# Ledger of designs, part 1: VH-VL binders against Rusticyanin (rus)

All scores and structures are predictions.

Target 1, 147 residues: Rusticyanin (rus), of Acidithiobacillus ferridurans (p0c918)
Amino acid sequence: TWKEATLPQVKAMLEKDTGKVSGDTVTYSGKTVHVVAAAVLPGFPFPSFEVHDKKNPTLEIPAGATVDVTFINTNKGFGHSFDITKKGPPYAVMPVIDPIVAGTGFSPVPKDGKFGYTDFTWHPTAGTYYYVCQIPGHAATGMFGKI
Below, numbering starts at 1 at the first letter of every chain, in headers, positions and changes, except where a header shows other numbers; antibody chains aren't numbered by Kabat.
F, E and O stand for the ipSAE by ESMFold2-Fast, ESMFold2 and OpenDDE, each averaged over both directions (binder to target, target to binder). V2 = 0.75 x the mean of E and O + 0.25 x the DockQ between their complexes.
[cut] stands for letters that were removed.
The coordinates of atoms that the task and the answers printed are left out; those that the model quotes come from them. Centres of patches stay.

## First folded at step 4 (VH-VL; framework fv_fezakinumab)

Design g10 (from f7 with heavy chain D100S)
Fold by ESMFold2-Fast, scan of step 4:
Structure g10 (fold): chain C 147 residues (1-147), chain A 119 residues (1-119), chain B 111 residues (1-111)
Amino acid sequence: as target 1 above (147 residues)
Amino acid sequence: QVQLVQSGAEVKKPGASVKVSCKASGYTFTDYYMHWVRQAPGQGLEWVGWINPWSGGTFYAQKFRGRVTMTRDTSISTAYMELSRLRSDDTAVYYCARVSYGDYLFDYWGRGTLVTVSS
Amino acid sequence: QAVLTQPPSVSGAPGQRVTISCTGSSSNIGAGYDVHWYQQLPGTAPKLLIYYNSNRPSGVPDRFSGSKSGTSASLAITGLQAEDEADYYCQSYDSSLSGWVFGGGTQLTVL
């Protein structure tokens, strides 16, 4: 289920991401990692994901870690999702990105400075994954990243 | 009342650097992104880049990468844009402009800083 | 050169309608990126006039309107007044440049 956050609460949530930035990669360490992803932070192009002020970064997560994901939709006027798949690009305009192994489903559209967010916990097996938005056309036009 | 007050006009020689400031007041400085946009005399607007004053994160237009650096000082609510290795075609009015969190619009602009690059 | 194409000038008489076009490509407006419009009065900084294709900020009269279709956007000004003399700029995002892009600007003269 989706909760609502004000701007100060969003900023506090963004600070909880435990990753470290190097180039276009965010690297995580430890047995439990916290990923905080936003859909289209102010100043970033539509459509994109941001982690640590990086557009669609590659996320490197330790094998066997428990991954706590917080996803926040900050994109005025649009809904988004943060869904994890083993299927790599290219993606079709009409989304049948399958299988989805974990994710949020579709967010509410932000209104009046209030932003929808949700949390989920993911227990990945070793391998390559991608995070994608399932809104039609979004992944096809670049709204995805590698894990 | 929201104000973005920019530093005064600068005259520089080719090859020099210029650092323009933008002092924000009337709002919480870290709640808004600060963008920089320039305008050559008689020409259109050209986006340079942005800084997130909260995180210090930056994003620059490809044309300016390697020559532009954006910074901020949260203690005085001031953003800076430094452009190096100036050429005559860098002559322009440089604007700072605020982008509200949860939005992508330049909702308030500074009055501009004229930078003239001439020999 | 500007990434988005606008006519360099348009003119109209008081009370008339004028439209200003903004033509992009498949990497910006054609890719679905929204268009914003700014008004720049002589000697002043630009001011936000229209955002997300067709929305108006507080204080912008309803005689200003925006639209977007395909690879293009348009700004319409009805009931022209002398104070509308200004430069008008469209703005979007370009995926191939990974940046914000502006039109070349249109100078509106009210005759």
Scores: ipSAE 0.136, ipTM 0.660, lowest interface PAE 5.4, mean pLDDT 86

Design g12 (from f7 with heavy chain L105P)
Fold by ESMFold2-Fast, scan of step 4:
Structure g12 (fold): chain C 147 residues (1-147), chain A 119 residues (1-119), chain B 111 residues (1-111)
Amino acid sequence: as target 1 above (147 residues)
Amino acid sequence: QVQLVQSGAEVKKPGASVKVSCKASGYTFTDYYMHWVRQAPGQGLEWVGWINPWSGGTFYAQKFRGRVTMTRDTSISTAYMELSRLRSDDTAVYYCARVDYGDYPFDYWGRGTLVTVSS
Amino acid sequence: QAVLTQPPSVSGAPGQRVTISCTGSSSNIGAGYDVHWYQQLPGTAPKLLIYYNSNRPSGVPDRFSGSKSGTSASLAITGLQAEDEADYYCQSYDSSLSGWVFGGGTQLTVL
């Protein structure tokens, strides 16, 4: 289920990310973590994710935390997804990246100044994960990050 | 109408720093990214980096990392590009340009600022 | 050196057609990234001429057209006029560089 937001509402949602930036890493703390990711936030290269004003950063999540993810598609003209996998790069153009352990599925294409967003909750086991876009070619050309 | 007004020409010695300004008008400054592109005399266009005026976030081309800093002042709708440790091969016209979202084109350009680096 | 390859010059007579090529690689145009074209008249800043491969901004004559196929793009100018003398640049995004890339530029002369 995708909701719609205006640009001012998107800006307000981005402020809810509670991570702390150090270099190209965003570090989270606490029992509940809130990650806010945007697809191709205005000015970020296509295709990429933005988290806390960083392009495709590494996300460090505490062991045992509950992760609440908000994903917003801000890329005019294109759909995207935010999906979590244990499968690391490199990624093929096709087939679809498997297995996906949590995620959003495909977003609507933004129109009329409105941007699609959705939320999901993820309960990770300890280990290394990656967040990827499953639109064909996007992960293959760099639309992914490490968790 | 959209207008990007850049600061005047600069002459610098090798090792110095230069700070170029770009004042925007005719649109909401924080709704568009500002990119910087340079062009050495008689040469082609080279992308330097961008700043998001809303967040202050920046991204620089690998060639310029460690030497370039981009900032903005939202109260006067002005973006800045500072390039340090100047070399003679940094002699170029430096342009600011407005970009909507992501991979959208550079739709409006400033007139350019000539920076000459000579001993 | 430029990442996208353009011929350094092209020429034509008034009324003729010229085509300017822009050759990329698997990390940019070949990866599906779109191509934009800019016109730079002598002594001026670049001006957006074609965006997203084939679209024209308001005020750009229909004599200018763009196309993209595989790892390459082309700018076509029909009904060539003296005022078309300029440098033309293609632009795309490169995933390996994580940045915007330009062609080396093509100088058009109307003879």
Scores: ipSAE 0.169, ipTM 0.702, lowest interface PAE 4.7, mean pLDDT 88

Design g13 (from f7 with heavy chain L105H)
Fold by ESMFold2-Fast, scan of step 4:
Structure g13 (fold): chain C 147 residues (1-147), chain A 119 residues (1-119), chain B 111 residues (1-111)
Amino acid sequence: as target 1 above (147 residues)
Amino acid sequence: QVQLVQSGAEVKKPGASVKVSCKASGYTFTDYYMHWVRQAPGQGLEWVGWINPWSGGTFYAQKFRGRVTMTRDTSISTAYMELSRLRSDDTAVYYCARVDYGDYHFDYWGRGTLVTVSS
Amino acid sequence: QAVLTQPPSVSGAPGQRVTISCTGSSSNIGAGYDVHWYQQLPGTAPKLLIYYNSNRPSGVPDRFSGSKSGTSASLAITGLQAEDEADYYCQSYDSSLSGWVFGGGTQLTVL
C-alpha cells in the first residue's frame, strides 16, 4: 500500500492539491478534488497535519465531490495515519477513534531521505467531518483538523 | 559549505519599518525552512517565525502577528523579514537560521543583523 | 521572560565539570518534545552544540553531553577549558504556544 517518494517527488505531489487558501481554511471546488496532506512538514510542530503549508487547516469540500487524497509522512522518527471520521474533538488518548469513514492506516517511518505516501478516494456526503491521526495520543494532543 | 549572509545594521525611528535579508548558499534553498530568531542586547533568544522557501508559506509567533511579514526570492536564494511599527523594545540582533526537512533544531545560523530603534 | 528556565550563571575552574539545567513544563519538555542546546561565544551567532537531547554535531567534542528526564534537561561540560566561556541556551517546542521556545540562557565563567 505505501509507496516511497524522494523530497523532489514530495514537493511535486504537494503542488497537486487543488485547494485555495484563505487564512486557516483551504477551499476546494469542482466535481473532483485532490487533497494532499503531509504529516509534520519541516518547521511544523509535532504532531500536526499540513495542507498547503497550513497547520491543521479547515478543509471545505463540495458535497458529492469525488475526493482523491494523497497522504505523505514527512516526520522523521514517527509513523502517522490520515483517517476521516464524523467524531469531533475532544479525543481520548486511547482507544482508537471510531467510526472511520475513509483513511490510510499506519505509515512507515521515513528512512534514508525517502517518505512513505499512499492514496485513497473518498465520496463525502454533506456534513461535518474531521481528519485525525490514529497513533495513540496524537489526536488527543492536536493532530486533527475539520472538514 | 553552508552560509547564511545577512544584511547590514539598521537604525530606525519608532513607527518605521525595517526589512532584513538572509542570503543562503551551499545548499538547495527550497529544501530547508528558514526561521527568524531575535536577541535584545544582553538578553536571551526569542523565536519570531518561519518561512517555507519552496511554497512561500509562513508561520509567526503570536507576539509578532500583524507586524511581521516574511518573504523569499528563490531566484537569489534570499529570505526577508520585515517588521513594521517599530518600538524601542524591538532593538535586537535578528538572526536567520535553517531547519532541516523533518527536524526541530537550528543547524546553521546567520551572523545576525543589529536593528536599533531610537529617536 | 523565557519559557524554559535556566540558571543565569554557572562557574567552574579549568578541568572541572559543570552542569546547566533547563526546566520546562507539561506543554513542552514534559509533553515529550526534545531539547537542543546552543553555544554563543561573545560577539558571535549561536552554534548548535547538542540536538535531540544527547546527539553531538560533527566537530563538537565529547566533553559536551546532554540528557533529558521528565520535564527537565541538562547539559554537562567536563574538562572545562577557557574557550568554553560562553552563553548556553536550551531550546524545545511548546504545544500551548505552537512555537519554538528558548531558555533564558546561562553564562558560563571559567575562573
Scores: ipSAE 0.022, ipTM 0.645, lowest interface PAE 7.6, mean pLDDT 87

Design g14 (from f7 with heavy chain L105G)
Fold by ESMFold2-Fast, scan of step 4:
Structure g14 (fold): chain C 147 residues (1-147), chain A 119 residues (1-119), chain B 111 residues (1-111)
Amino acid sequence: as target 1 above (147 residues)
Amino acid sequence: QVQLVQSGAEVKKPGASVKVSCKASGYTFTDYYMHWVRQAPGQGLEWVGWINPWSGGTFYAQKFRGRVTMTRDTSISTAYMELSRLRSDDTAVYYCARVDYGDYGFDYWGRGTLVTVSS
Amino acid sequence: QAVLTQPPSVSGAPGQRVTISCTGSSSNIGAGYDVHWYQQLPGTAPKLLIYYNSNRPSGVPDRFSGSKSGTSASLAITGLQAEDEADYYCQSYDSSLSGWVFGGGTQLTVL
């Protein structure tokens, strides 16, 4: 279920990401990890994901961790999703990327100064994953990152 | 009304550093990213980098990494760009410009700060 | 050197139409990144003229329009006026540079 946040609440949520930035990688530690991802923060291209003010960074998560994900759509005028898959790039415009192992589904379009956000918990097995947007064309044009 | 007021012109010698300020008013300073763009005399626009005033996070164009530092002071709604190890080809007008959530382009610009680097 | 290619100059007479091209590559406009346009009057800071390929900010007359197709974008100015004499810049994002890029600029002369 999607909730609504004001911009001050969005900023507060962005600070809850527990990762540490090194180059184009965000590294997490501990048994419980909080990932906060946004869709198209100011100064970033459409379409893209941001974690810790990094465009589509690689996320490094400890084996066996419980991953709490918060996804916020900050892109005025557009919907997005944050979905996790083992399928790597390149992505076709259509059909939809499958299988999805965890994710949000499609966000509402931001309006009236409110931004849609949702949370989910993910328990990865060891391996390589990707986070992608399922809106047709978005992953094909670069809206994805590696986990 | 939105205003971005920049510091005055600077004349520097090669090897020196310069710190340009951009004071924001008429909006919530931490709700917009601040970008820096320069323009050498008679030349086009060149992007330098951005700062997120809320977090203090920064990103710099490859050409300027190691020489540029962007900071802000939220108590006075002011962003700063410091460029070190100045060369004659750093002579340019330096602009600050804001970007809204939603990426609607650079909607408001400061009037620019001329930095002249000469021996 | 500019990453996006614009003609250095264009000219027209009052009342006519001019177009300014902005040519990119597969790492920027061709990758689907949006194009914004800026007008710079002599001695002033740039002003946002078109955002998200074709949208006008409040106060920009409908004589100005933008479009994007493939690896290129175009700014059209109809009913050309003396006040339109300025430099025009396109802007996009480049994925290989991981940053914002501008065109080289086009000087518009009105007789």
Scores: ipSAE 0.077, ipTM 0.683, lowest interface PAE 5.5, mean pLDDT 86

Design g16 (from f7 with heavy chain S55R)
Fold by ESMFold2-Fast, scan of step 4:
Structure g16 (fold): chain C 147 residues (1-147), chain A 119 residues (1-119), chain B 111 residues (1-111)
Amino acid sequence: as target 1 above (147 residues)
Amino acid sequence: QVQLVQSGAEVKKPGASVKVSCKASGYTFTDYYMHWVRQAPGQGLEWVGWINPWRGGTFYAQKFRGRVTMTRDTSISTAYMELSRLRSDDTAVYYCARVDYGDYLFDYWGRGTLVTVSS
Amino acid sequence: QAVLTQPPSVSGAPGQRVTISCTGSSSNIGAGYDVHWYQQLPGTAPKLLIYYNSNRPSGVPDRFSGSKSGTSASLAITGLQAEDEADYYCQSYDSSLSGWVFGGGTQLTVL
């Protein structure tokens, strides 16, 4: 279910991401990994994801880790999703990307100075994954990253 | 109420570096991105890059990568843009401008800093 | 170099209507990115005039209006006044450059 956060709460949640930035890659360590992603954080293009102040970075996660994901929609005027798939680019506008192995579903549109956020836990097997937005056209125009 | 106060004009030789400051007031400095945009005399606007004052993360336009560095000091609500290996065609007014969270428009601009690069 | 194309100048007499075009491509306006407009009076910093294609900030009179269609956007100014004499810039985002892009600017002369 989607909860609401104020901007100070969003900032506090973004601090919980434990990754380390190197170039356009965010590298995680440990048995439990916490990824905090935002949709269209200010200064970032519509549409895009932000992790650790990077646009659509590659996320490197240790084999066998439990991944706790927090996704926050900071994009005024639009809903977004954060969904994980093994299907790589290119993405069509339609049909929607399938299969999805874990994700959030569609967020509410931010209003009244509040931003929707939700959490999920993902238990990946080793391999290459992608995080994508399932809003029609968004992944096709670049709203995705590699895991 | 929102003000972005920039440092004064600079004259530099080709090959030198320049560091421009932008002091913010009237809002919470870490709640907004700070962008830098330049304008050569009689020419249009050109985006240089941005800094997230809260985390310190930066993103630079391809044209400026390797020559520009953006930093901030949250204790004095000030953002900095340093441009190195200056060329004569870097002569421009450099503006800082604020971008709200959840947005990508430039709602408040500094008055600009003229940087002149000449021999 | 400017990525969005604007006419370099436009002119009109007091009371007339002028339109300033902003032409993009499939990687910016054509990709669905919104267009914002800025007014720059001589010797001053740009000021936000129109945002998200057609919205006005408080204090901007309704004789300024914006629109967007396909790969282009347009700023319309009706009832021209001498005070409107300024440079006007459109702005959007470009996915191929991964950055903010501006038009070359249009100088409006009221004569």
Scores: ipSAE 0.206, ipTM 0.721, lowest interface PAE 4.8, mean pLDDT 87

Design g18 (from f7 with heavy chain G57R)
Fold by ESMFold2-Fast, scan of step 4:
Structure g18 (fold): chain C 147 residues (1-147), chain A 119 residues (1-119), chain B 111 residues (1-111)
Amino acid sequence: as target 1 above (147 residues)
Amino acid sequence: QVQLVQSGAEVKKPGASVKVSCKASGYTFTDYYMHWVRQAPGQGLEWVGWINPWSGRTFYAQKFRGRVTMTRDTSISTAYMELSRLRSDDTAVYYCARVDYGDYLFDYWGRGTLVTVSS
Amino acid sequence: QAVLTQPPSVSGAPGQRVTISCTGSSSNIGAGYDVHWYQQLPGTAPKLLIYYNSNRPSGVPDRFSGSKSGTSASLAITGLQAEDEADYYCQSYDSSLSGWVFGGGTQLTVL
């Protein structure tokens, strides 16, 4: 279920991501991994995801790790989702992307200086995954990244 | 009263480096991204990159990677842009501009710093 | 050289209507990215004039309006005044470049 955060709380959450940036890739290590993703941080284009101030980066996660994901919608005026799928691009505008392995569902629209966020835990098996936004058109126009 | 006060004009020789400053006041410095945009004489605007003053993280346009470094000092609410290995075609007015956490537009701009690269 | 195409100049007499176009492509305006407009008076820094296609900041008169359709945007100025003489820039985002892009600028002359 979605919680609300103020801007100082959002900043504190963003700093809890444990990954390391190398080019357009964020690499994680350890048996427990914390991914913090935002939908459309200030200065980034609509629509996009940000991890470590990188637009739609590739995330490298150890096989068998426990992944704790925090997703924050910072995009004034719009809802978003952070959903994980094995289905790669290209994505169609109309159909909902299916199947979804793990994810958030649709976020509330930010209002009154408050931003919606939620957490989920994911236990990946080895393989290639993608994180996508399920709002029609968003993944089709680039709101996705590789895992 | 939001203000972005930039350092004064500089004249440099080709191959030198220049470091431009942008001092913010009238708002919480760490609540907004700081972008840098340049304008060559008689030409249009060209985006250089941004820094997140809260985290210190940066992102640079492809054209400037390897030559630009952006930093900040939160104790004096000042952002810096350093451009190295200067060429004559780096002659431009360099602007800092802020971007709100919930927005994508440049709402306030500094007055600009003219950097002239000549022999 | 500029990613977004604007006419280099436009002119009008006081009281007239002027329109400045901003033409993009499928990787920027055509991809749905919003357009912002800035006014640059001679010898000054750019100032935000229109944001998110059609919104006006406080203090900008309603003589200035913006619109977006397909791969293009336009800025309209009605009731043209001498004080409107300036350079005007459109700005958006380009997904193929992963960066902010500006138009080449349009110099408005009030005759």
Scores: ipSAE 0.049, ipTM 0.637, lowest interface PAE 6.6, mean pLDDT 86

Design g19 (from f7 with heavy chain G57K)
Fold by ESMFold2-Fast, scan of step 4:
Structure g19 (fold): chain C 147 residues (1-147), chain A 119 residues (1-119), chain B 111 residues (1-111)
Amino acid sequence: as target 1 above (147 residues)
Amino acid sequence: QVQLVQSGAEVKKPGASVKVSCKASGYTFTDYYMHWVRQAPGQGLEWVGWINPWSGKTFYAQKFRGRVTMTRDTSISTAYMELSRLRSDDTAVYYCARVDYGDYLFDYWGRGTLVTVSS
Amino acid sequence: QAVLTQPPSVSGAPGQRVTISCTGSSSNIGAGYDVHWYQQLPGTAPKLLIYYNSNRPSGVPDRFSGSKSGTSASLAITGLQAEDEADYYCQSYDSSLSGWVFGGGTQLTVL
């Protein structure tokens, strides 16, 4: 279920991420972890995810933690998704990336100064994961990161 | 009324630096990206880069990396573009232009600042 | 180098119709990015003429229209008037460059 936020509300949500930045990695600690990710324009490569102003950073999450993810689409003109998979790159343009272990599905396109956001809870087992956008071509051209 | 008021024309020698200002009014300065676009005499438009006035984060076109620096002062709603190590082919009108957060549309433009680089 | 291709010039007589093409590639218009158009009158800054392919800002006459198909976009001007003499630029976004891209511009002459 997608909710709507104004830009000041988006800025406030982005500041709720509990991670700590070091280089291109965001490291989390504790039994409950809050990840706030945005789909943004521009990125490198575009389109991209941002966490703590980092493009597609590696996220280090403690094994066994409860992960609360907030995903916000701030990219006007486009839908995006934030989906978690064990499948690593490279990604094909089509078909969709399977299997997905947790995620948002496709966001609405932002309009009228409102941005779509949603929350989900994820309980990872130890291992390597990736967060990807399922819009055709986006993960294939770099819209993904490592967990 | 949205207005972007730019600083006056500059004449510089090769190797010098120039700093152009763009003062915003009529909207919340930190809610929109500020982009810079230049136009050499008789030529087309060329994108230089952007600054997010809220965070101070910048992104520059590959061609200008290492020579351009964008900054802002939120207390006076003003964005700046500094271009260093000027060459004659940097002679251009430099525009600031507003882009809404998450968008790629230039909805309002400043009137431009002519920078002439000559000996 | 302009990333989007426009004809360098176009001309028409008063009252006629002209079209200006804007040709992109799979990394910009072909990737689904929308096209915006700007009008630059002599000696002035560009101003927004058409946005998101076909929408007009307040104050732009309906004789200006835009369209997009595949990897290309077009600007149409009907009922051509002397005050339409200007340079016209298309603009989109390019995913491979991670940046804003412009057409080379089209100079419209009304004779």
Scores: ipSAE 0.081, ipTM 0.698, lowest interface PAE 5.8, mean pLDDT 86

Design g2 (from f7 with heavy chain Y101F)
Fold by ESMFold2-Fast, scan of step 4:
Structure g2 (fold): chain C 147 residues (1-147), chain A 119 residues (1-119), chain B 111 residues (1-111)
Amino acid sequence: as target 1 above (147 residues)
Amino acid sequence: QVQLVQSGAEVKKPGASVKVSCKASGYTFTDYYMHWVRQAPGQGLEWVGWINPWSGGTFYAQKFRGRVTMTRDTSISTAYMELSRLRSDDTAVYYCARVDFGDYLFDYWGRGTLVTVSS
Amino acid sequence: QAVLTQPPSVSGAPGQRVTISCTGSSSNIGAGYDVHWYQQLPGTAPKLLIYYNSNRPSGVPDRFSGSKSGTSASLAITGLQAEDEADYYCQSYDSSLSGWVFGGGTQLTVL
């Protein structure tokens, strides 16, 4: 399920995100939206998600929109996941935050100049969601954001 | 042939600011993070922060937040570190160093810029 | 103060073996973050010597080797030569400090 991208391809994929940055929020509009999230280090204090160069931003998505999500693991040395849940923080150290509404599962560890990425489609109803990393300890130490 | 060429030595008075440059060549400037590391005379290495030349995003070590600003100019492949409100204990050689995207190691270093802060 | 602990100095005669330790904690090396080593010749910038615990860049002789176990790492130098006289720094990442951390440095004297 996971595909591989070079750094130039990663940069091209990051440009496909359709959101608009306002403070620490990325706001999406329209019937279809494209969210492109990267798992990053060394840029942020701990492994973090990055959308539009923002660490773990709040994502504001129209209810009823079709959401195409691309997730790229750019963090050399570690695997990550991008999984959506209605369960808010605090999170346990051990993984398998339950329930998961949509997501990627665990990524490969980047190697040989290649970065793992995958896509999924999600159809949110109105409500509050969170995107989290399921690797043990990651969500517990801050690798999550609000939708 | 990767090279990081830094600006020349500076002498400043306490309270002044200094802006050090680091001009990159031999690789695609926007494909690597640029970090700054300093070394006081006879002392060890201390990490200051980084800039992502592609996005302009920055992150600074807690000790330097509020006094350091990092910028870049992609048209001339040059990164800058500005340190304000200088104290005598800011006297150090300041290095720029390259870190590959998503990586942790400093694979190439500039030759350093000596900043002396004295009355 | 340095986050990673190195001996301040080591010495040896030409042809001998020395080892330089780098001791961390559960928030850095013990958390699984890899160790990199840099050599700083007098009056020069640091240069990458060992990366990801045990790998050598092209041009670094196999007399230099690295290893990592638990919360510590070691740099071994065999067949000491006068040109090896330098300061050596280990480097990792620390999750509790959210940053890149260095050892205090070890001055190698070849007598």
Scores: ipSAE 0.321, ipTM 0.770, lowest interface PAE 3.5, mean pLDDT 88

Design g20 (from f7 with heavy chain G57Y)
Fold by ESMFold2-Fast, scan of step 4:
Structure g20 (fold): chain C 147 residues (1-147), chain A 119 residues (1-119), chain B 111 residues (1-111)
Amino acid sequence: as target 1 above (147 residues)
Amino acid sequence: QVQLVQSGAEVKKPGASVKVSCKASGYTFTDYYMHWVRQAPGQGLEWVGWINPWSGYTFYAQKFRGRVTMTRDTSISTAYMELSRLRSDDTAVYYCARVDYGDYLFDYWGRGTLVTVSS
Amino acid sequence: QAVLTQPPSVSGAPGQRVTISCTGSSSNIGAGYDVHWYQQLPGTAPKLLIYYNSNRPSGVPDRFSGSKSGTSASLAITGLQAEDEADYYCQSYDSSLSGWVFGGGTQLTVL
């Protein structure tokens, strides 16, 4: 499930995000959208997600669109996940956030200049969602964003 | 051998703009963030901002927003910092420094560019 | 005003121990962000001395050591030598500023 990428491959994948940035929001359009999220790019606080070099941005996605998500763990020394839930903050340290409607599960820890990545497809209905990391404590300390 | 080679000293009048360059060698330019840090004579270090050379995205310290612009040219592995509407208190040595992906420290620094703002 | 607080100066005699403190807050060191230390010899660029609280780059003698506890960090220099005369800066990250923050610097004088 999890593939490995070199840093140049990570950069190429980050370019495939189809969103447009305005302030702290990334807006998507069309029948199929591609979201590319990274876990903790350099210069960003631990723990956080980055989309278009924005920390934990709000993602605006058309209801009914097919959403292809690529998640890359770029954080040396730590595992992360990218999971989608209808449950909003605040998040408890334990137990694990439930229910999850789509997601990656736990990534490998980056090693030897290789970064773990995986893809999934999600078909949202209208409503508010959140993307969260399910490593205990991470969502509780801010590793989440709004959809 | 990692090197960050900065442009030479500049003397500017108040109200002018200055553009400092930082040419990287000895590593893949787009694999590291480039930061800018300044130091007024006899004073401490002050962080100005960073650029991601791969994407071109930037983030600036609040004090410099509206006056600073950071850019890069990947074909010549060079980062630039332009500071406008110069005041005498902008007189400082301006350093470029790199930050490794997945790391959070300034591991290599340029030698600095002295910018003097005087009438 | 520096975000991290360091004493402006410290002094010691050759062979002695000195300690330089770096005090932060809940949005930086207290939030778990690591501390790095830089040495700046007169007329030169800063150079990495200690990284991730307590690690030494190749070429840095073991008489330099770092530690972190709570909202503060410290740099210890044992066996003080004349060539240690320099300015020392701590550096961390601040989540409220989304930026890198430095201490005000400490001038070390070897008497």
Scores: ipSAE 0.131, ipTM 0.665, lowest interface PAE 5.0, mean pLDDT 86

